# Designs tried in a protein design chat: VH-VL binders against q9nrl2r1430to1533. Part 272

Target 1, 104 residues: q9nrl2r1430to1533
Amino acid sequence: GGVHELSAFEQLVVELVRHDDSWPFLKLVSKIQVPDYYDIIKKPIALNIIREKVNKCEYKLASEFIDDIELMFSNCFEYNPRNTSEAKAGTRLQAFFHIQAQKL
Short names: E, the ipSAE of ESMFold2; O, the ipSAE of OpenDDE; V2, 0.75 times the mean of E and O plus 0.25 times the DockQ between their complexes.

## First folded at step 19 (VH-VL)

Design ee3 (framework fv_nezutatug; at its last fold request DockQ between E and O 0.90; V2 from the best seeds 0.81)
Fold by OpenDDE, fold request of step 20:
Structure ee3 (fold): chain C 104 residues (1-104), chain A 123 residues (1-123), chain B 107 residues (1-107)
Amino acid sequence: as target 1 above (104 residues)
Amino acid sequence: QVQLQESGPGLVKPSQTLSLTCTVSGYSISSGYYWHWIRQHPGKGLEWIGSIHRSGDTDYNPSLKSLVTISADTSKNQFSLKLSSVTAADTAVYYCARTDYEWGSLRFGMDVWGQGTTVTVSS
Amino acid sequence: DIQMTQSPSSVSASVGDRVTITCKASQSIRTYVAWYQQKPGKAPEPLIYDASSLESGVPSRFSGSGSGTDFTLTISSLQPEDFATYYCQQWYATPYTFGQGTKLEIK
């Protein structure tokens, strides 16, 4: 039930974080390095935030958890052109996520 | 301990396909983040040709006139470069190189290089 | 493509001198810059990654700095073995372009 689902979310976040393409997503984008990021991205999110939400049991449905992960990738692709290192990493990480999410 | 070594024919005729192989020792190519091919025309600077990610994803320099193909063979711990329809402009020293991943962050750069192999395109 | 404009193209210096090489990107590329040293007839060797991180085994007299569009490689006190050609490279976006190089020669 809920406990098993929570553990599944937690495990998936761990796997995402450990993935070598997670580097753009581990924490929120630095406003110092990317000054205009938050002018463009209105709902910023990162794996550390998602992990915190999981730990706080803020996800009532798997769809809510998935939505946040997809938002994270959506933000990446919205801001970063496809030829950027972040977008490339995001593409691979998202593919990995989609495979793992099928187990939820 | 990690070593890269380029190999292949040093002479290629125009319009033929240039084929090179990079043999990696002391490290599994499956553990590397990116594997690269770089070239240097005589007396000129460095030019990135393309890269292959451990997942098999490839990226190529669109400025190259030749069709670029990079592939990896994990069983041999090698990755290869093919340039189709070469011309004299493809005469260069060709290098293979590695980009590794440090936990939590990507190390932007090529930390290990091969010694390079000279390829001359001539009739 | 992102252009990396390296300057100067050549520089003459003496042992013990402080040498500065700059690389300017055509757009902001964060800190995604690497520096390499190449001696005649040899393969390039890594010096700096991520703009300011020193590669293993590289002497501490080498340092990198910069973020956004302007990047600098500094040799605090030039040694005889430092005379070579230096290149910057951006890793922000493909193609991963190099600067045109800086040849550091003996004065």
Scores: ipSAE 0.907, ipTM 0.956, lowest interface PAE 0.4, mean pLDDT 96
Fold by ESMFold2, look of step 19:
Structure ee3 (fold): chain C 104 residues (1-104), chain A 123 residues (1-123), chain B 107 residues (1-107)
Amino acid sequence: as target 1 above (104 residues)
Amino acid sequence: QVQLQESGPGLVKPSQTLSLTCTVSGYSISSGYYWHWIRQHPGKGLEWIGSIHRSGDTDYNPSLKSLVTISADTSKNQFSLKLSSVTAADTAVYYCARTDYEWGSLRFGMDVWGQGTTVTVSS
Amino acid sequence: DIQMTQSPSSVSASVGDRVTITCKASQSIRTYVAWYQQKPGKAPEPLIYDASSLESGVPSRFSGSGSGTDFTLTISSLQPEDFATYYCQQWYATPYTFGQGTKLEIK
């Protein structure tokens, strides 16, 4: 889309990064600390990568931007059981995202 | 300087509901990330009872799930524990505690604890 | 539930000794471990978070290490005020379980 959409994507990413429950999603999971992560998660994504894609204008449609954010949450729930600290943060951040995405 | 103080009855009869309150001073409970209840049985270690997140979401030890509720009252800067249908096994020192938030990193663990309050469950 | 097994259950040591306490998780918990010190009649006090990060105001003689299932707390040169009970706790998944404790006593 246009310049207006790119500004909206940037604002939404900034709001996600500032959220208290963004801590698991700021950067890609460390392969050293979590050796089996990349055996299970085939399309890794994190907020820093999404922010970079917004800055480089790599999203042509709002749906592409939304899909990357939803992929981020889907990866979290695939790898992490729901009683884990990561999954609890993911659940809350995803709920926040759904509210903010209605404003796009 | 943040301080946590537990309050409530020291003696509770079996089958009653144990009610405890943690009063937070020098810090707003809405600024904390998690607020916890922990207990320590006589001569034993520590047991996590449950927590309330700043959003209002609660997590409970599954062994206590149907018996425990945790709530917060931001206007009084307090959070509370209710444990129903108590038995002698619930005799313990009860602590409240905080997990703080620092942007970019969740500090795993409980950085501030209350002084503890002894609760005895006895006929 | 994730079991946290501490060893030893007690240690007898002298001022100036190096002391190592271990905590083993029943499954991999990444680095989601905290350590606490508890003196008799007092609440636990935080020492270490995220396996190796020192809490503010904790003396540098305390250190933590480990990832996955095996974690250690080390006191490099024991001081008189360090005689206490030490607990690990995992933060990976609810319930956030504690180890059984390690009592550090004067020899």
Scores: ipSAE 0.679, ipTM 0.884, lowest interface PAE 0.9, mean pLDDT 91
ESMFold2 (binder alone), look of step 19: mean pLDDT 90; pTM 0.930
OpenDDE, look of step 19: ipSAE 0.896; ipTM 0.949
ESMFold2, fold request of step 20: ipSAE 0.659, 0.636, 0.615; ipTM 0.877, 0.871, 0.869
ESMFold2 (binder alone), fold request of step 20: mean pLDDT 90, 90, 90; pTM 0.928, 0.925, 0.926
OpenDDE, fold request of step 20: ipSAE 0.905, 0.904; ipTM 0.956, 0.956

Design ee4 (framework fv_nezutatug; at its last look DockQ between E and O 0.87; V2 from the best seeds 0.81)
Fold by ESMFold2, look of step 19:
Formats: sequence, C-alpha cells, structure tokens
Structure ee4 (fold): chain C 104 residues (1-104), chain A 123 residues (1-123), chain B 107 residues (1-107)
Amino acid sequence: as target 1 above (104 residues)
Amino acid sequence: QVQLQESGPGLVKPSQTLSLTCTVSGYSISSGYYWHWIRQHPGKGLEWIGSIHRSGDTDYNPSLKSLVTISADTSKNQFSLKLSSVTAADTAVYYCARTDYEWGSQRFGMDVWGQGTTVTVSS
Amino acid sequence: DIQMTQSPSSVSASVGDRVTITCKASQSIRTYVAWYQQKPGKAPEPLIYDASSLESGVPSRFSGSGSGTDFTLTISSLQPEDFATYYCQQWYATPYTFGQGTKLEIK
C-alpha cells in the first residue's frame, strides 16, 4: 500500500514497542541462549524486524503486516506454555494489537 | 520513597475469611507491573499466594485458587487479599510486594516488600 | 509446578569467607531467577533478578550466575551483616515457587 497505510503501520508498531508487555518480542530469540527454539519455531519474527520492514516499505498489503504480527504471537504461544510469564505477556499484547488493528 | 504496609486482623477463627489490605505510599499502584501476596509459615520458607497485574488480571497459586481473591482499589492506592475457609494451616506471616517495570527487559523480582503482618488462625 | 532446590540447607562461615549457594530448577527456566536475603524478624529483601543483575543498592560483593536449571549466588567476602537466610525464586511460570532457603551462620 499507500502512504497513509505505511504511516498507520509505523504508528501501530511504535505503540506495540512502547507497551509494557513488549519485552518478549523486541528481538529474535537467541539460538545460543535457547538452542531448541528454532527446532520448534520455523518462521521466527520479532518487532525490530517488523519495524525495519515497515521502514523499508516491504509490506504491500495490510494483510501482510497483520500476518507478520500474528505470526509473532503464534510463535510465542507455540513455544511457551499458557502459565509462563512470556505467554501471559503475549496474551496481553495480542489483545492490545487486536484493538489497534481495527484502525487498519 | 515507595512503602508498602499490610493491615488486617492478627487473629482469625477457623472457617472465617482472612482479609488483608496492602496500602501503597509514595507510588501510584497503577504504575506498578505486578502486586503480590506472599506468606511464610512459622520456621518455614516462602509461598507465593498470588498476584494482580496492572491491567487487573490475577494469577493465583493453584493450591489456593478456589479460596483466594486478590483485588486492587486505585482510588485508595491499595490492593487486598481475601482467603476463605481458613484453617490452622493458614497461620503465617503475610507479606505484600511489588514487581517494578523496566522497559526492554523481563524484570520479575519483588523489589519492594511490606513489613509483614502475623495472622494466627485458632479457635 | 517447578521445584527450586537450594543447597546447602545451612552453611557456617567466618567474616571474610567466600560463600556459594546453589539453586537447581526441576526444568529449564532460562534466567528467570531472583534471589532474596532475609534477616530474623524482617521481610525478605531483594538481591538479584534475572539470575545475575544486582538490585539497586546491593553491595558488589554479591553476584549471581547461571541459566537453564543451575543457578548460583556468591558472596565474595562475607561481612557481619550478611549472616541471614537466602532464598531463590523462579519467575518462569506460575506458581512462582521459592527454594527452601539457605541459612548462613557465624562460624
């Protein structure tokens, strides 16, 4: 998309990064620190990568942007059990994203 | 500076509901990340009872889940514990505590504790 | 539930000694460990979060290390005020369980 869509993507990513439950999602999970992560998660993604793709205008459709963010949450819930601190943060941030995504 | 103070009755009869309040001063309760209740039985270790997140979401120790309620009152800058159907096994020192927020990092530790209040359950 | 097992249960040491206290988790918990100091009749006080990060105002003689299942609290040179009970706690998953404690006593 258009220039106003790109501004909306940037605004949404900034709001996600500023959210107090963004801490699990700021950067990719380290293969060295969490060696089994990439055995389970085949399409890793994080907010810093999504933000870079927005800055480079790599999203052509809003659906592509939404798909990357939903993939980020899906990865969290696939790797982390429900009662973990990571999954609890993911649940709250995803709920916030769903509210904000209604603007797209 | 942030201070937490527990208040409530020191003596409770079996089958009654234990009700404790943590009053927070020098800090807005809505700014904290998590607010916790912890207890320590005589001569024993620490047990996490439950927590309330700044959003209002609660988490409880499964061993107490049907018996415990934690709530927050932003207007009074307080959060509370109710533990129903108490027995002698609930005799302990009860603490409230805070987990601070630090952007960009997972910081889960109880960085401020109340002084503790002793609760005895006896007939 | 994730069990946190501390060792030793107690240790006797002299001022100036180096002391190491260990926590072992029943499953991998990354670095989601905090350490606390508790003096008799007082609330626990924070020492370390995220396995190795010192809480504000904690003396540099305290250090933490570990990841996965094995975690260590080290006091490099004991001071008189360090004789207390020490607890670890995991923050990976609810219930957020504590170790059973390690009592550090005067030799």
Scores: ipSAE 0.686, ipTM 0.886, lowest interface PAE 0.9, mean pLDDT 91
Fold by OpenDDE, look of step 19:
Structure ee4 (fold): chain C 104 residues (1-104), chain A 123 residues (1-123), chain B 107 residues (1-107)
Amino acid sequence: as target 1 above (104 residues)
Amino acid sequence: QVQLQESGPGLVKPSQTLSLTCTVSGYSISSGYYWHWIRQHPGKGLEWIGSIHRSGDTDYNPSLKSLVTISADTSKNQFSLKLSSVTAADTAVYYCARTDYEWGSQRFGMDVWGQGTTVTVSS
Amino acid sequence: DIQMTQSPSSVSASVGDRVTITCKASQSIRTYVAWYQQKPGKAPEPLIYDASSLESGVPSRFSGSGSGTDFTLTISSLQPEDFATYYCQQWYATPYTFGQGTKLEIK
């Protein structure tokens, strides 16, 4: 993507990270704390990884960037039941993302 | 200093609605992560009733037989609890509490509590 | 619902003693545990968050440990003001649930 797109992706990631519901998504899930996580989730991803990909200009299309963010949420909802604190945070953060993504 | 204070009738008749308000001072409720209602039956342990998130999302304890409603009023810096159709089993000390937001180190503990208010359900 | 089984229900100890309280979750809840102290006629006060982090103003003789299903609150050297009832609580999933409580009494 162009410089303007890169800036837009970077800004959106910053906004996601600063959101109060970002805490489940800042880093990859710890295998120590959740031993079975990687047996279930085959494509793990987190905001720090997405930020790194943005900084390295790995996203050529906005759809690729959006796909990774949606994967992050999909993983959360696949592993975590709806009544968990992570799933609740994910639901709110995803709603925020969908609003912000319309500005891309 | 952040302070929470419960208020409302100390006596409620059976089948009526219990209504309490938590007034927050020294801190905006819009800055908190969760706002909670907890109760303690005489001589018993703690029971979570429900919570309201800063976004307005609510969660309630499904084990409660009474209909629970929690709401917030940012203009008054208050949030409230309503329990419908109360019985003697709803007699308890009722507490409001806060979960603060702290970026990067999300703490879901209840770090500030009100002093509690006693509610007796009796005819 | 997630059950928090707290033990013992009561314990008698003396000033200077080491006291350990345990809380076992019915399922893995990572480190999403808080501990509270409650004195008679008073509201609970926070001690520990995230299983092992000490709340501000809490004496260093208090400590928390554990992850998964087994959690522990430890008082390294009991002081007179520590006689109270203690509760664990999970915030992994709703409904949030508390342990049954441990009453720490003077021997």
Scores: ipSAE 0.896, ipTM 0.948, lowest interface PAE 0.4, mean pLDDT 95
ESMFold2 (binder alone), look of step 19: mean pLDDT 90; pTM 0.930

Design ee5 (framework fv_nezutatug; at its last fold request DockQ between E and O 0.91; V2 from the best seeds 0.85)
Fold by ESMFold2, fold request of step 20:
Structure ee5 (fold): chain C 104 residues (1-104), chain A 123 residues (1-123), chain B 107 residues (1-107)
Amino acid sequence: as target 1 above (104 residues)
Amino acid sequence: QVQLQESGPGLVKPSQTLSLTCTVSGYSISSGYYWHWIRQHPGKGLEWIGNIHRSGDTDYNPSLKSLVTISADTSKNQFSLKLSSVTAADTAVYYCARTDYEWGSFRFGMDVWGQGTTVTVSS
Amino acid sequence: DIQMTQSPSSVSASVGDRVTITCKASQSIRTYVAWYQQKPGKAPEPLIYDASSLESGVPSRFSGSGSGTDFTLTISSLQPEDFATYYCQQWYATPYTFGQGTKLEIK
């Protein structure tokens, strides 16, 4: 896509980052603090990485951008049981994302 | 300065519903991240009952899940606890508390507490 | 449910002493621990959030540390107003359970 589509990806990423439930997703999980995370999650991703990919025009299709965002949430729910603070934040942020993504 | 105050009946009969209200002053309830209920049994430690998130989502202690309801009324700047089918084991001091918001970090703590209200369940 | 086990159940100390209270989680909970001080007949007061961050207005003689399963609250030089019961609370998963408390009393 075009420049207007890239601007929409950037706007959506900024809205996700500003959301009060973004805190688990701002940067990659620390291997020191969570030693087994990378044994379980093989395709790690976070908002800072997605934001850089948008800035570098690395997404050719909206579906590629959406796939990375959904991967971020899928990783959260794969690693974290439903009753964890991370999974609760992920559920709320994903709901917000789905509403915003309707506009793409 | 934000203040929380619990209110409700101090004496409740077994099998009835305990109903408590937390009134928030000096702060809009819609601005808080979580609003909690906690209780402390006579001479015992603290037990988390549940909370309500700013989105309206609730979480309850599984030991009380089918018996507890937490709700918020932003127009009155209040949130409430209802605990059904009470027994003598529900005799405790009940506290309400806030978890505040800080962007980029979930604040792992309750930064403001009410004074507590004593509830006795007795026939 | 995640159990939080505090040690010791009580500690007897003098003004000026360094006191350490520990809290042990039944599983890894990252840094998701808060600490509270409760004086008799009063509500708990916040001390520490996120394992090591001091709440506003808390004296610098209080400090928290730990990650994973083992957490500590340290008072570097005990003052008369510090004699109270201390609770840890985990924030990793609901129910957000408290430790059973540690009573700090005058020797």
Scores: ipSAE 0.757, ipTM 0.902, lowest interface PAE 0.7, mean pLDDT 91
Fold by OpenDDE, fold request of step 20:
Structure ee5 (fold): chain C 104 residues (1-104), chain A 123 residues (1-123), chain B 107 residues (1-107)
Amino acid sequence: as target 1 above (104 residues)
Amino acid sequence: QVQLQESGPGLVKPSQTLSLTCTVSGYSISSGYYWHWIRQHPGKGLEWIGNIHRSGDTDYNPSLKSLVTISADTSKNQFSLKLSSVTAADTAVYYCARTDYEWGSFRFGMDVWGQGTTVTVSS
Amino acid sequence: DIQMTQSPSSVSASVGDRVTITCKASQSIRTYVAWYQQKPGKAPEPLIYDASSLESGVPSRFSGSGSGTDFTLTISSLQPEDFATYYCQQWYATPYTFGQGTKLEIK
């Protein structure tokens, strides 16, 4: 991607991190706190990892960046029932992301 | 200092709608994470009714028989509770409460409560 | 719904005593538990959030612990103003259910 796309990815990650509902997504889920998480989720990802990938220019296409963000949400909804605090936060954050992603 | 105060009629007839308002002072409701309604039947424990997120997203306790509606008015710095078709089982002290947000973590709890308002459902 | 089974329902103790109240969740709820204190005719007041974090202004004699399904509120040395009813609440999933309460009375 171009310089403009890279900056757009950076900005979007910053906005996601700053969002009030980012708390479940800032870092990878702790195996100590959730022992069975990695038995279920095979492609774990978090905003800090995505940010690192952005900084390293690993995303050549906007679709690749979007795919990782969607994977992050997919993991959340796969593991967490709909009525959990994590899922609720994820739902709101994803909605925010979808709006912001239209600017890419 | 953040303060919450419940207001509304203390007496409601069966089958009518119970309406309460929580007025928040010293803090913008737009800055809070969750705004909750809780009730306590006489001599009983606490029951979570529902909440509203700053975005307007709501969650309700499905165990309540009445239709629950929670809304917020940022212009008045208030949020409200409506329970439709109330019965004697809805007689309780009703509390509003706040869950605050700190960046990077969700504080699981309600750190500020109103003083509560008594609502009696009686014919 | 997630059930929070609180025990004991009531306990009699003396000033200076160590008091322990437990809350057991019907399923794992991580550390998403809060504790409240309620005195007669008053609104509940927050004590603990996130299972073990002390709310601002709460005396250090109060402490919370636990993860998964078993949670504990401890008062290391009971003071006269601590006689009240205590409630746990889970924040893992809605509805955010409470325990039945524990009434702490003077022996």
Scores: ipSAE 0.909, ipTM 0.959, lowest interface PAE 0.4, mean pLDDT 96
ESMFold2, look of step 19: ipSAE 0.729; ipTM 0.893
ESMFold2 (binder alone), look of step 19: mean pLDDT 90; pTM 0.933
OpenDDE, look of step 19: ipSAE 0.904; ipTM 0.955
ESMFold2, fold request of step 20: ipSAE 0.723, 0.727; ipTM 0.897, 0.891
ESMFold2 (binder alone), fold request of step 20: mean pLDDT 90, 90, 90; pTM 0.929, 0.930, 0.927
OpenDDE, fold request of step 20: ipSAE 0.906, 0.909; ipTM 0.959, 0.959

Design ee6 (framework fv_nezutatug; at its last fold request DockQ between E and O 0.90; V2 from the best seeds 0.84)
Fold by ESMFold2, look of step 19:
Structure ee6 (fold): chain C 104 residues (1-104), chain A 123 residues (1-123), chain B 107 residues (1-107)
Amino acid sequence: as target 1 above (104 residues)
Amino acid sequence: QVQLQESGPGLVKPSQTLSLTCTVSGYSISSGYYWHWIRQHPGKGLEWIGSIHRSGDTDYNPSLKSLVTISADTSKNQFSLKLSSVTAADTAVYYCARTDFEWGSFRFGMDVWGQGTTVTVSS
Amino acid sequence: DIQMTQSPSSVSASVGDRVTITCKASQSIRTYVAWYQQKPGKAPEPLIYDASSLESGVPSRFSGSGSGTDFTLTISSLQPEDFATYYCQQWYATPYTFGQGTKLEIK
């Protein structure tokens, strides 16, 4: 499992963070601002956490990395109705991710 | 300096299509995040008609969805509104507006507006 | 649709007064509120985004606050040029609805 695959994970995470629709996903949702979020979402995750897991080499397989990214989007769509600004951003960022993930 | 200017006919007959254009100067529309149409009925408040995202995705007020189309033409630096089958209820001042982008922040709001154009729907 | 209810519908105040306008959302919308000022015969002008962030060029006497369902716009020391109608708008979900407006008249 090489340096090539870990570099690809880092490159993809950086591209996601730089995307203009990353704003809902940069950090975990605030319990203060959204009190019921953690009653509904049981496996919270965000780009800053995924990036740290890449930096610490916690992903052993590409599938594990992809699963965390897809969990991030799944949480967004589970919590947020389709007509919300968060869900619209999630839809666009997920589409971008699917294009970039073909490089893995 | 960024300026938005609405243009189109001021008088439209019932059942016709209202067609408005917003011309953007001093800024490329491909750089904007959202481009909006808003209207203000006589003596009443503001109503969001719809928006076009830089990706080309559109969102419309459900009250108008089957009747409204918003499109962009980057070569002319314009975006437009078409509202079909108009009635007297569509008489209003029509505004175009921008939402700009700020990475990492929820920056939604209409930060630049056109001056507005009055449209009357009458026989 | 998310209803935005402004109060009061109108207010008369003197130069130098502190004025507070409220906007209540029909459901929680986090901080996704913008405020606008509209003078007669003019397009609306941006004041506040994200509940409390001041738009560029807006005088510091304007401030916004709130989260969830209850939001306020405050003018700390009213000036003659602040005569206008004020609108809130939610950005949480489409349709991006406006409040009905609050007309501020200077005594």
Scores: ipSAE 0.746, ipTM 0.898, lowest interface PAE 0.7, mean pLDDT 91
Fold by OpenDDE, fold request of step 20:
Order: C-alpha cells, then sequence, then structure tokens
Structure ee6 (fold): chain C 104 residues (1-104), chain A 123 residues (1-123), chain B 107 residues (1-107)
C-alpha cells in the first residue's frame, strides 16, 4: 500500500484520537498515578506513540499497525477490570476502531 | 445555557413501573458524554442509579432491586429512566445529570443537574 | 463496589474558618473523584471534578486534592452560603458510589 496505506493509518489515528473515548489512550499511563502499571503491562503503548510510528513510516504492513492498536486495547483490558471507566471507554473505542479498520 | 428537567408521575403504586424523563435544553444529548440518573431517599445521601453514554451504552447500579432501564431519545433531546416493580424503598427525589466531555480528558463529575422530582411509591 | 468513606459525617464551624472534609476510597481510584454541594431542598451542585479541578463559577476558596485513596475538599475561609451538605463521588468504576455526606453546620 505504501503511501496510500500510510495516509490511511494517519487518518485512522486522527479519528481515534478525536474520539471521545480516547482519553485513556492518548498518552502512556502515568506511573505516578498507577504505580504498578508497568509491573503488569510489559509492552506499553498509546496513540501518541502509534502516531509517531506512523509518521516515521515504521509500519510496513497494515497488520503491524493493527497489531499495535490491538495491543493498546489489550493492555487496557488486561490491567483494567470491565467495570472501570477506562475499560468502558476502551470497549467503545475498540468497537469504533474495528469498524474503521475495515476501510484499510 | 444547559438545563435539565425531570418529569413524570410523582406517585407510583407498588409493583408498578416508575417512569421518568429528563428533558435537556440548550444542549444536544448527542454531544454529552454521560447522562445520569441519581436519587436521594428522604433525609439520606445520594445514590447513583445508572448512566447512558452518548453511544447508547448503559451502566446500572446492581444494588438496586428494581430492574433499571435507561434510554435516550435524540429526536426529543430526552433520556428516560424506568424502574420496574417498585416498592416503598424507591421513594426518593430523582435527579438527572450530565457529564460533559472535554477533548483529551474525561471530566470526572456531573456538572449540570436537574432540579429533581419527587417520586412517592404508595398504595 | 468501591466504598467512599467520608469524614466527618458532620462538622460545626464559624464563618471564616478553614474546613476540611475527607473521603477515603476502599481502593486506589487515581484522581477520579468529584465533590458536590447540596443545600436543603435543592439539587446538588458541582464543586470539584477530577479530584482537584474547580468547576466553573465555584469560588476559589474551594479546593480539592488527593490521589489514590485519600481525597480532601477544603474551604479556606468559610462563608455563610457554604453551610450545606457535601458529597464526594468516585468515577473509577461502576457503580459510581458517593460518600455518605458531610453536613457542615454553623457553630
Amino acid sequence: as target 1 above (104 residues)
Amino acid sequence: QVQLQESGPGLVKPSQTLSLTCTVSGYSISSGYYWHWIRQHPGKGLEWIGSIHRSGDTDYNPSLKSLVTISADTSKNQFSLKLSSVTAADTAVYYCARTDFEWGSFRFGMDVWGQGTTVTVSS
Amino acid sequence: DIQMTQSPSSVSASVGDRVTITCKASQSIRTYVAWYQQKPGKAPEPLIYDASSLESGVPSRFSGSGSGTDFTLTISSLQPEDFATYYCQQWYATPYTFGQGTKLEIK
């Protein structure tokens, strides 16, 4: 896909960031606020990191991009119980992502 | 200015369904993040009943004995509360409230409240 | 469910006093706490969101602080209109539970 895929990734990241439920995912989880987060989550990732990778053309395949997004959600659900505000936001955002990803 | 107003019957018989509506003015419910129902028993504290997200996703307080249903009608700019099979324990002042969304952050709180409506469950 | 233990249940104070109300969560809830003021016969009004952010229109004498499990609402210099009942609420997880309330009365 090359440049076309890159543009699609950029657009999708923009849409994810602009989504109301993106607030848990915009930046890496604060170790100050969540001291044990990085003891549990070994591959932390956030939308700002993914966006940077897109901008640097680090994703050669759509699957790589999708994997990072899914990792982001996986981390959220691994750390946060279902009834948490983060998990709820993540659930909705992931659903949105899955719909948008079909356009890739 | 955003305003919320609760409406519905002030008297409900036991075992019936309590039905309330929150009418929102000056703001589209589709723009809000969460819309909430809260109640307060006479002389008691506040109790969260449930919420509906702008997407239609709902959350309910499992401690309530009654079946809770919250729905939204964007065409009327309203959202509603239904409590099935009510008892005297459901007598309370019922409030609707809003949680707004600010880009980049979830404002943890309810920034706009209705004035509340009293619902009495009695035979 | 997450328990929000609010203290004190009641407090008597005088105009000009510094008043502090505390909420302790049964587990870490980050900064996901709101504070409300309720006057008799009226709906609650928002004071603080996200533990320390002042709601629009709220006087600067009100402040919130805390993270994790311990949260405080402070009124630096009590005014006559501040006598009311105050509630904290957690937004970390459903159900979004409230503290039991603190009634601030005039001494």
Scores: ipSAE 0.909, ipTM 0.957, lowest interface PAE 0.4, mean pLDDT 96
ESMFold2 (binder alone), look of step 19: mean pLDDT 89; pTM 0.928
OpenDDE, look of step 19: ipSAE 0.898; ipTM 0.951
ESMFold2, fold request of step 20: ipSAE 0.718, 0.700, 0.689; ipTM 0.893, 0.881, 0.887
ESMFold2 (binder alone), fold request of step 20: mean pLDDT 90, 90, 90; pTM 0.925, 0.929, 0.930
OpenDDE, fold request of step 20: ipSAE 0.905, 0.909; ipTM 0.957, 0.957

